# VH-VL binders against p14386, part 8

Target 1, 262 residues: p14386
Amino acid sequence: ASTQAQKALETFERFLASLDLESYQQKYRPIKTVEQDLPRELNPLPDLYEHYWKALEDNPSFLGFEEFFDHWWEKRLRPLDEFIRKYFWGCSYAFVRLGLEARLYRTAVSIWTQFHFCYRWNASCELPLEAAPELDAQGIDALIHTSGSSTGIQIKKETYRSEAKSENRFLRKQRGTALIEIPYTLQTPEELEEKAKRARVNGETYRLWAKVAHHLDRLENGFVIFRESYVKSIELFLQKNAPTLSGLIRWDRVAQEALTAP
Short names: E, the ipSAE of ESMFold2; O, the ipSAE of OpenDDE; V2, 0.75 times the mean of E and O plus 0.25 times the DockQ between their complexes.

## First folded at step 10 (VH-VL; framework fv_masavibart)

Design q3 (at its last look DockQ between E and O 0.01; V2 from the best seeds 0.00; counts 0 for: pae E 18.9 > 2, placed apart)
Fold by ESMFold2, look of step 10:
Structure q3 (fold): chain C 262 residues (1-262), chain A 120 residues (1-120), chain B 110 residues (1-110)
Amino acid sequence: as target 1 above (262 residues)
Amino acid sequence: QVQLVESGGGVVQPGRSLRLSCAASGFTFSSYAMYWVRQAPGKGLEWVAVIWYDGSNKYYADSVKGRFTISRDNSKNTLYLQMNSLRTEDTAVYYCARDLWGSEYYFDYWGQGTLVTVSS
Amino acid sequence: QSALTQPASVSGSPGQSITISCTGTSSDVGGYNYVSWYQQHPGKAPKLMIYEVSDRPSGVSNRFSGSKSGNTASLTISGLQSEDEADYYCSSYTSSSTDVFGGGTKLTVL
């Protein structure tokens, strides 16, 4: 990996560490008032990539969430008015704005998490990684290129099933690209080991998640990031297995084969 | 011990609504995704709906989409299925089932089931 | 139609071993280790017997074992007893969220 990639990673980590996560959690967590599918014109992903995926820039800088949201909002006043009229007729403008703000914050946190994997990959690994909003629209968080093939990845949170639901799997299989689930947990290894001790049936699954958690780290503000060992282990897994991979490779196989070795 | 107890089944006319409940005990309900699975008389098992551990996402079988709503109240350890616009083909025993934590594709505990009969 | 094919019925004598098959494709049973098996007695709820191809939950007899070869998963019951008479369902990851279970196999103990 290059000095440019290492500097980009460090700058992005400083951005993540600067977030006042506690204040954002208190402000936005209770607000779930906008749950409709967003129309294409309100999709925040192109803006998130524009402002936060800057792998090729010298000395990149990153917007705070508030400035990002204001930019997104101001560029879309007409589609926002149409959306509000369709779904929130009779509601105050401020009510809907706060609801969208809360929703976009949650989306941003998810995207920042997957971008950290990508920045860490570029800084530590040799296999090229590609991330773009067009890939994300196909359910591919990033594409990693091996000698004769490419493999997609998606970040898989510990108990979420949305990214693994059949429709997402169907779309990825339709593209013909193998897709591996990259497991991610906010729980510490100690918390997961305690759950494993109390489990009657699924204790080994908790222990597997604890192995995953050992490859994650925590910034001072609590944001969970990927260690260098994580991405290097995934790179070795792909170098060994990519020619034979097809379909969706579930998080537990990835964890067992890549993340449980000493 | 893990227990799941369904209630709210009964006989109802087509086009009417019914709400099923599933009371959970013996485990940390808020850590588990929960399912509804049904079984028509003399038929096999059919998945109906799933809800994430925190209620953040919900999925439905095509046969019930738009008519059924899955929900949960983690403070009461209770799972719900709101069944609107019922049809005779919805007649079945309805089970609630727990998703195995961290293995998302297995149903490790099931309730006893509650019978819903939709007939004129 | 389910993507997972099970025989409609199987039978065996007390004390013998029997195997129930569950055939899918390389995109489900063959490609992944997400296979589970459920036992259902008449009028009762299903019970998880095997998960992750071959693992047994606590409280399930070691007479029940699971395996996979190619695109076919198998549930084997050794030392058949009259209480084993039930319907058995396999389940696996599949390309559709509505296709969670096989069609079921009725086991008769002769």
Scores: ipSAE 0.000, ipTM 0.351, lowest interface PAE 18.9, mean pLDDT 82
Fold by OpenDDE, look of step 10:
Structure q3 (fold): chain C 262 residues (1-262), chain A 120 residues (1-120), chain B 110 residues (1-110)
Amino acid sequence: as target 1 above (262 residues)
Amino acid sequence: QVQLVESGGGVVQPGRSLRLSCAASGFTFSSYAMYWVRQAPGKGLEWVAVIWYDGSNKYYADSVKGRFTISRDNSKNTLYLQMNSLRTEDTAVYYCARDLWGSEYYFDYWGQGTLVTVSS
Amino acid sequence: QSALTQPASVSGSPGQSITISCTGTSSDVGGYNYVSWYQQHPGKAPKLMIYEVSDRPSGVSNRFSGSKSGNTASLTISGLQSEDEADYYCSSYTSSSTDVFGGGTKLTVL
């Protein structure tokens, strides 16, 4: 781990800690105006990477969300106009802006979460990690390189439903590679254990999530971040198993095989 | 750091053969499709060939089809271009390029190029 | 496959915004969103600046942007700088399952 990587992590965590999550939740949670797919010109991912993925910088700074959004908006007036004309004809400027602001916030929170994983990884692990908007476009949050292979990662929020999802684009293009789901939960270990006790069918699932939760920390503002133990456990798992991994490795396997140790 | 280094270029007579190599480092070579792109002196870029990450699929430009063969050795992190029946119009700097994470059609990293001159 | 059509040259002063056009057909630029732009300095290898019409790779300045209308893709460089002086090539997927490049545009910064 380099001093630079550690500094980047610390600075990023300070940024995350500075977020008024409660205020944002109150403001944006009820807003579901813009739910359709955004055209490529309005994809916020490149901008999010530009402003928040600074792994190679010595003294990274991170914009507040409002400032970020303003920049994003001002740079895309023409495609926004087309988008508004197409989907929101007759709506006020303010109405659509607020809708997009809410959507981008939700996107940003998700991206910040995966960036934290990546920053933590760089600070604590030896295996090289790649992150880029191009990878995200392929359906992976990052690529971890091992001897002779690369493994994609995807942060997966807690879910108890089996969803039939289409094959990931990354896996379709790189059939010899693996994509591992990195489980993430906002619940505390105690909450999950309590649910496990009450559960009739999914008790083991809750207990597994509780194990995951033990590798997570909560900032004062409520933002959940990855502990060093989390990424080190994943690294060890990859060091041992990466050559034999292929296809989608689901979160439950990852949790069971990588995150069971304290 | 991703690096691509071409070699094997030189001066050859028409009808002869030449084999180019591209040594890759700084990334998992076997995970990426690789390309050859050439540029005649003072001219534009021309797509030549592509090979899939595992060598399972290959495509060629019409201008080189039947004469050139793209291949790779993932154990050596090396890309190859076998050029047979060379023509004067094949004179160019030949670049190896990496595919942008399976996106196809985009080249995110390029080598410095190697010059192939076909002249009588 | 015939090359995409680009202007031979464009010029601008530092700080200005310039646009380079890339015109194809419905079988390439107009038919797909697989347009890319490359920057090439003299004696150097090309560098990917834009892909999928408007997406920017990591590390590429936000001064570079891409768009498309009909059969014409455009590269816009804002806040022109001396280092932007280079040749620029557009590229597109074609219905023939091959890629095609434009003829290139020489950008001069005055």
Scores: ipSAE 0.006, ipTM 0.499, lowest interface PAE 10.1, mean pLDDT 89
ESMFold2 (binder alone), look of step 10: mean pLDDT 92; pTM 0.919

Design q4 (at its last look DockQ between E and O 0.74; V2 from the best seeds 0.00; counts 0 for: pae E 4.9 > 2)
Fold by ESMFold2, look of step 10:
Structure q4 (fold): chain C 262 residues (1-262), chain A 121 residues (1-121), chain B 110 residues (1-110)
Amino acid sequence: as target 1 above (262 residues)
Amino acid sequence: QVQLVESGGGVVQPGRSLRLSCAASGFTFSSYAMYWVRQAPGKGLEWVAVISYDGSNKYYADSVKGRFTISRDNSKNTLYLQMNSLRTEDTAVYYCARDLYWGSEYYFDYWGQGTLVTVSS
Amino acid sequence: QSALTQPASVSGSPGQSITISCTGTSSDVGGYNYVSWYQQHPGKAPKLMIYEVSDRPSGVSNRFSGSKSGNTASLTISGLQSEDEADYYCSSYTSSSTDVFGGGTKLTVL
């Protein structure tokens, strides 16, 4: 991996470590007041990529969340006024702003997590990785290029909940391609092993998650990041399997074959 | 929309068997542990059984162990409960329920509307 | 398997706050944070209202809150409405790898 990629990773990790996660979680965790689908004009993803995905810059800097949110808000005063009038008539401006702030914070944390994988990949791996808001719009977090093929990735938490079953848009548009689920957990190996001890039916599953967690690390502020061993294991898995992969490759196969192999 | 629909209930004599089914839709069935929970008429709730997401492991309440078998067919998004050697004490509405998320075994997130099993002479 | 202890009934007037208790042992409610609460209207399936002692799933009003102290968990409903009339059950995972439910509490809104 290049010196530029290593510097970008280190700078991004310093940014992540600088976040006052405890204060943000206390402020935003109870606030779920904006649940409507956001119109395209309010989509934060292009702005998140612009401000936080800077893999080719020699000395990147990253906005704090409050500054990011202020910039996002100020660029969209007219569409925000329309959205507020349509869905939040009678609510105070402060109430709606705080609701959007909480929602964008949760989106930002998700995006920062996937970007750490990508920065670590660039710093540690040989296979090229592509990340862009256009790929995110298709439902993948990044695209990894192997010899003669490309494989999409999505980062998936074990606490992920879905109320609808739908095929990923990336897979729909590109026949014969693969999308792998990259398992990610905020739980420590110790917490997961305790759950495994008490489990009736999920003991092996919890131990598999514990093995995943051993490839993750925790910054002083609690932000969970990917170790070099994580991305190198995924790279090896792709080098062995990518020509034959097709469709959605579930997290448990990825974990079992990449993160626990002999 | 998450939906669970039970079927197969009815009236049977003690000692006979029934098989219950639970059709799942609106979520990735193969990602979740699944439960059976029952409620005798006018009584409270009683957990019956749980099965892992891939069907490889199963666990039962003592009151039904050895008589009931939980199973699933992930290709059909269907959960089953085979109930053998039925007793009058097994009379209840039987609910299927989904685990809260992939790694949980502690909570009954979504419930079906239930199917009534009556065991009487 | 053992049942958790709940009062048989509780009542309150519209707009009031009420609390339903759920008492277990150190092997369940007291020893772990695997407590949940379920609302059941007549003729309907139970609905998850609170999990992990105090967390609400999406779509559950913030008028519902949970807590515990020692071996006793509590469900509090503020701003009572007539639609809150239902049976309420607590549940806990146990050290024996079972689930136990309380006997249920009938809430009447006067």
Scores: ipSAE 0.224, ipTM 0.656, lowest interface PAE 4.9, mean pLDDT 87
Fold by OpenDDE, look of step 10:
Structure q4 (fold): chain C 262 residues (1-262), chain A 121 residues (1-121), chain B 110 residues (1-110)
Amino acid sequence: as target 1 above (262 residues)
Amino acid sequence: QVQLVESGGGVVQPGRSLRLSCAASGFTFSSYAMYWVRQAPGKGLEWVAVISYDGSNKYYADSVKGRFTISRDNSKNTLYLQMNSLRTEDTAVYYCARDLYWGSEYYFDYWGQGTLVTVSS
Amino acid sequence: QSALTQPASVSGSPGQSITISCTGTSSDVGGYNYVSWYQQHPGKAPKLMIYEVSDRPSGVSNRFSGSKSGNTASLTISGLQSEDEADYYCSSYTSSSTDVFGGGTKLTVL
C-alpha cells in the first residue's frame, strides 16, 4: 500500500512536471469569456476525479489537459448546446469552447494542486484520506479520518476571496466536525519575507505565508507542490488536536500551529 | 455581494472632531486590511490610513498623523475614522476601501460611495 | 510626497486605442511592480482596473491593459467605448512605505 502510494505520487508529479504552464498561461490568462456558473451537467469535477484521482491504481496514467478537455467536450454536446443558447446566443462554438477551455484549465490546475496534496498524504501519512466528487460538492477537498472523528480539509490559496463564500455545506450538515484550511502559495519564502519587510500592517501575515512556503516545492516548470514535511506536520496537528477541533479552522491557525518549522 | 457604506460626514468648523463609519457586508470583514482614502473636491485621491485585519497595526499618512485614528470592530463589521483637530484642507469625500484578499496593502479592490466632510468657518 | 505625473487629459474616438502614462521615479514606479490603475466616473467611487502593473481584477474588461517601462507605467484602453469616459488614476508603492497617486487623467470619448 505504501509502495503503491509512493508510485502514484511520483507518477502524478511527473505528470505535473510535464505541463507547459507558461504556454497555458499565455493562452488562457486573457480569456474570461465564461464566468457564469456552470450547470450540473457541465461540472468538470467528476471527470477530473475520473482521470486524475487514481489512488488505488498500481500504474496510473494521466491525460494531458487538451485530451482531457476534448473528452469532456465531446461527452456533453447537448448540455453545451443548451448552455450556449442560453448564455451565448449567436456566438460560435469555437468562441465558447475557448472560454470553457480556459475556465476548465483554471479548475484543473486547482484540482491538480488538491490532488497532489492527497497523493502526498497517502504516500507519507498514516491517517486515512478520502477524496471524492461528492465531498468536493460539499466544499471539502478531502476527509481525513482520525480515531473517532473525521476532519475536512480545504486547500486555500493565498487569495482570501474564498472566505467570502457562504457557510460551508459540509459544516452545515455535520455539526461538530471540523474543516481545516490548508494554505497554499505560489510565492517563494524570500518573496514573502521581502513583502513582510515592506508591509505596513500585514507583516506578520506575510511571515506566516513564508512559513507555509517553506513546506512547498517548485517543479522545474513552476508548478508548486507539497513537501512531505507539509503533510506530516498537518497529520501531527490532527493527531494532537482533532478531538477538540470544531468548525472552520482558518489557515493562519494551521500555519501557526502546524507549519511553524520548515 | 461586497458592500461598503460610509457615514458620519457633514459640515464642521475647524478644530472640531468628526467620526466616520464604514459598514461592511458581503465578505469576511475580519480577514481584510481596510483603508480610508479621501478626495478633495475636484482633486485627486489621497491615501489616509490603513488598519490590519485584527486591528493590531495601524498606519497613517503624514498629513493626518496625530489627528486621525483608524479603528475597527470586527464583531460589527464596521470600520471607523476618528478625525480630531480638523482643518480646512481635510475637506474631502472620504472613502473606505478594502485591501486585496492577499493583503498586498497596495491595491483597493472595493470602495464605498464615500461620505463628504466639509471643514469650514 | 510628490504625486505621480499623468497627462491632464486624453481623448479618443470610439473603437480607438488610447494610452495613459504615469511617470514616477526609481523610488516608486521604477523601483517596484506595485502599480495600480483606478477608474472613476463623475460622482462615483474609484474602481480598481489594474494591479501589479498589468493584472486585471475579476470583472474588468480585457480592453484594459497595463505595462511599465523604466519609471513610466502605462494604461492602454483598446476598443474605446463611451462608458470608458472617466478619470483615471495611477498609484504606486513608494520606498517610504506609503502609497502615492497620480494627479489623474480625464479621458474623453469623442
Scores: ipSAE 0.214, ipTM 0.680, lowest interface PAE 2.3, mean pLDDT 91
ESMFold2 (binder alone), look of step 10: mean pLDDT 91; pTM 0.919

Design q5 (at its last look DockQ between E and O 0.47; V2 from the best seeds 0.00; counts 0 for: pae E 6.2 > 2)
Fold by OpenDDE, look of step 10:
Structure q5 (fold): chain C 262 residues (1-262), chain A 120 residues (1-120), chain B 110 residues (1-110)
Amino acid sequence: as target 1 above (262 residues)
Amino acid sequence: QVQLVESGGGVVQPGRSLRLSCAASGFTFSEYAMYWVRQAPGKGLEWVAVISWDGSRKYYADSVKGRFTISRDNSKNTLYLQMNSLRTEDTAVYYCARDLWGSEYYFDYWGQGTLVTVSS
Amino acid sequence: QSALTQPASVSGSPGQSITISCTGTSSDVGGYNYVSWYQQHPGKAPKLMIYEVSDRPSGVSNRFSGSKSGNTASLTISGLQSEDEADYYCSSYTSSSTDVFGGGTKLTVL
């Protein structure tokens, strides 16, 4: 199981490393055509899990994004037609397609990031991890099982705000459970430390993110991934605190208590 | 829709005090650092003060330090600027602005401004 | 804390591309990538158009783009439209840990 998980991680990282992020950024970054919510039928999550969450396979392979998108598109011609008629009357097919392609790419990058966390977790940690599109639909990227309880995790991209979001659907359904935010940033520790020096009111926040960034690696193509130290720190945190955790555990607490702990 | 509406501006004599308010709506006010920025007539923009999301941290421009106080009431979604010992050079349109994602460098939304005139 | 230098005014015809320059020093525009641009219509609130030299907030048209070379940042507006007529201000972080703004540029659409 450990060897399989390690192989899966390595294979997935090779996949991530193969992505031409620069080209994708140039192509998709300026495209914000499709920003509205996608109907259920056009939700790419199930397909993303199908093609990129292969934790139980001995020799997993992963599709390139273009091939993935083509596959997704071809399977959904009817709902796409309805979607286009509803939101994009008079627009060219190519225009809408490109818009959706850009939208799905952004979604895919986010999902690949959380999958990397999960693959890394399986390879390095002892606590069982569960991931499924149904959990994602509830706002949970994965469940980690600890001594008779389950803790939800959610990858949280860099933000300097104190987010007070509405109650998470998972927390509503599973009262007494905890959801922990897993902080993620594309900035280097050095960049964040410099920002901290220049900050007026958010200096400590930048320093916390710098600590987070020390547990991340950057692939040659620029893709940021989780280090073993990251997931091990989270595991230790959960082993110690899981029985007492309830509700939303914010990223700053996680960063302070898990990622800065000796 | 994000909205910021300033009020409290007017004409005052030097040495007097004035309190500005900024009513925020259309977003979770308590999640954002907020700014006051002013613009003297015919001049450029100048940031005046910043306050953290919870009001625990404040920072002022040197030009107003010791005279102005920024505060907020998150329960009322309102930002304040208490201006004491006003000077003629404080004459400006005062804008409240929202911090872009905690950057402290960019302001993604601004109010329409309220005019403060300090004259004898 | 001298203001960044902008042209007082620029003009263009509908459909044209225009560029507004913002010149600072190595202590601000040239030293950091913390450059932003704001659009302000008469009697209206300023609107953030560009941040981090070239990034656009959500909802801002892709006709607006930003760049920087040396101590000069530039805002380019392509496919000029009548609604683009406004005042434009640049801003930059400075080494003194303050922000500096340009004097503003009035854009007229002919």
Scores: ipSAE 0.285, ipTM 0.703, lowest interface PAE 1.7, mean pLDDT 91
Fold by ESMFold2, look of step 10:
Structure q5 (fold): chain C 262 residues (1-262), chain A 120 residues (1-120), chain B 110 residues (1-110)
Amino acid sequence: as target 1 above (262 residues)
Amino acid sequence: QVQLVESGGGVVQPGRSLRLSCAASGFTFSEYAMYWVRQAPGKGLEWVAVISWDGSRKYYADSVKGRFTISRDNSKNTLYLQMNSLRTEDTAVYYCARDLWGSEYYFDYWGQGTLVTVSS
Amino acid sequence: QSALTQPASVSGSPGQSITISCTGTSSDVGGYNYVSWYQQHPGKAPKLMIYEVSDRPSGVSNRFSGSKSGNTASLTISGLQSEDEADYYCSSYTSSSTDVFGGGTKLTVL
């Protein structure tokens, strides 16, 4: 759509492609992640939006993860000291810092993936998309506004596993509202098709994930991103169905009804 | 926390029937294929049956085909194994197992098992 | 039809490395990369240690590694510890109608 949105998308994709994912995996995989609930003062989402969601800027600049983490840490020296004293008595600051760094890296990768969907949406689609850290705290990644309604979206990785059965807060607060799951997978269409051929009972599930994978791309460094065909397929699905959508629209319905073969 | 709890085991006579249940919690049960695997006392593991996430596809080991029926109720997060025409060689601990990512080849979480003894 | 062959037992001293073999055929271990390894302590359920020949699930120590060559898969445990004493089973997809398990290997830590 707009030149500004297209340039923002291109610059964000260049940032994603610059990430040395293998080095980050080597650095953080052996590190025990800090699993304490983070108090509101330590929530990284406002900072992630500040530094990485720059939809209104022409040719924006994006921080590397290390610089982002340094800024997050330095902005919060007092609440970090309180958190460490409360939960990590006797541990060095260096030990806790590395554990938080590993945790925030995983959060950043997840948020960068959802931002790519949003940047691609802005560049390719006409329906307005709204993203803010307040929405993410309510269990949705964005709102997409149709003529007379709004639909929540939640980007869902194939490997995502909810820990307990719970209803989404967004759906609980607004009767008749819809939330659609936007699936993505790190597996290639070829891998999924081969698994489908060999499956005894899961063949259709693998074929649905292959449909999803056909609408994804992989940058040279392996970062998975959303194709234009993905966001346009979702937009068409919403334009046809949003007046009647209600409740949670699961990934398998989205894959079957919206994501046709490219 | 993923949890699988089998129940319904016991002592039965040959030729009789028994139904096993597996209660699942801590994950979205309806997204996973599920398995029954058994282990005779002092013996190794033996695959028994698998059911797709929606229950539309089922597959059985030759040793139980025609006698056992796998089923699921996604509204109750429960997997079942109906065992008919039981034989003494069906004596085993029966485990409920979760399919890793729909692989059909790997069992990433197992219940603690329920013992079925078939004797007269 | 096909069975996976494992040694009945292996032993090692704390700190040593040991390897458990799992030999099949070209119709299972040799033909596919769908090999997994399970650890079972006495009276407990099996635990997945390795899948896809060499991948470790989250929470499994990097002391456990897997590989294969031809029709033989291998589980290697480095830095042997007393809690590693258990039965170990390999499993593989087969082109026949059922998955196959090995007969199991009892690991004794001396």
Scores: ipSAE 0.062, ipTM 0.573, lowest interface PAE 6.2, mean pLDDT 85
ESMFold2 (binder alone), look of step 10: mean pLDDT 92; pTM 0.930

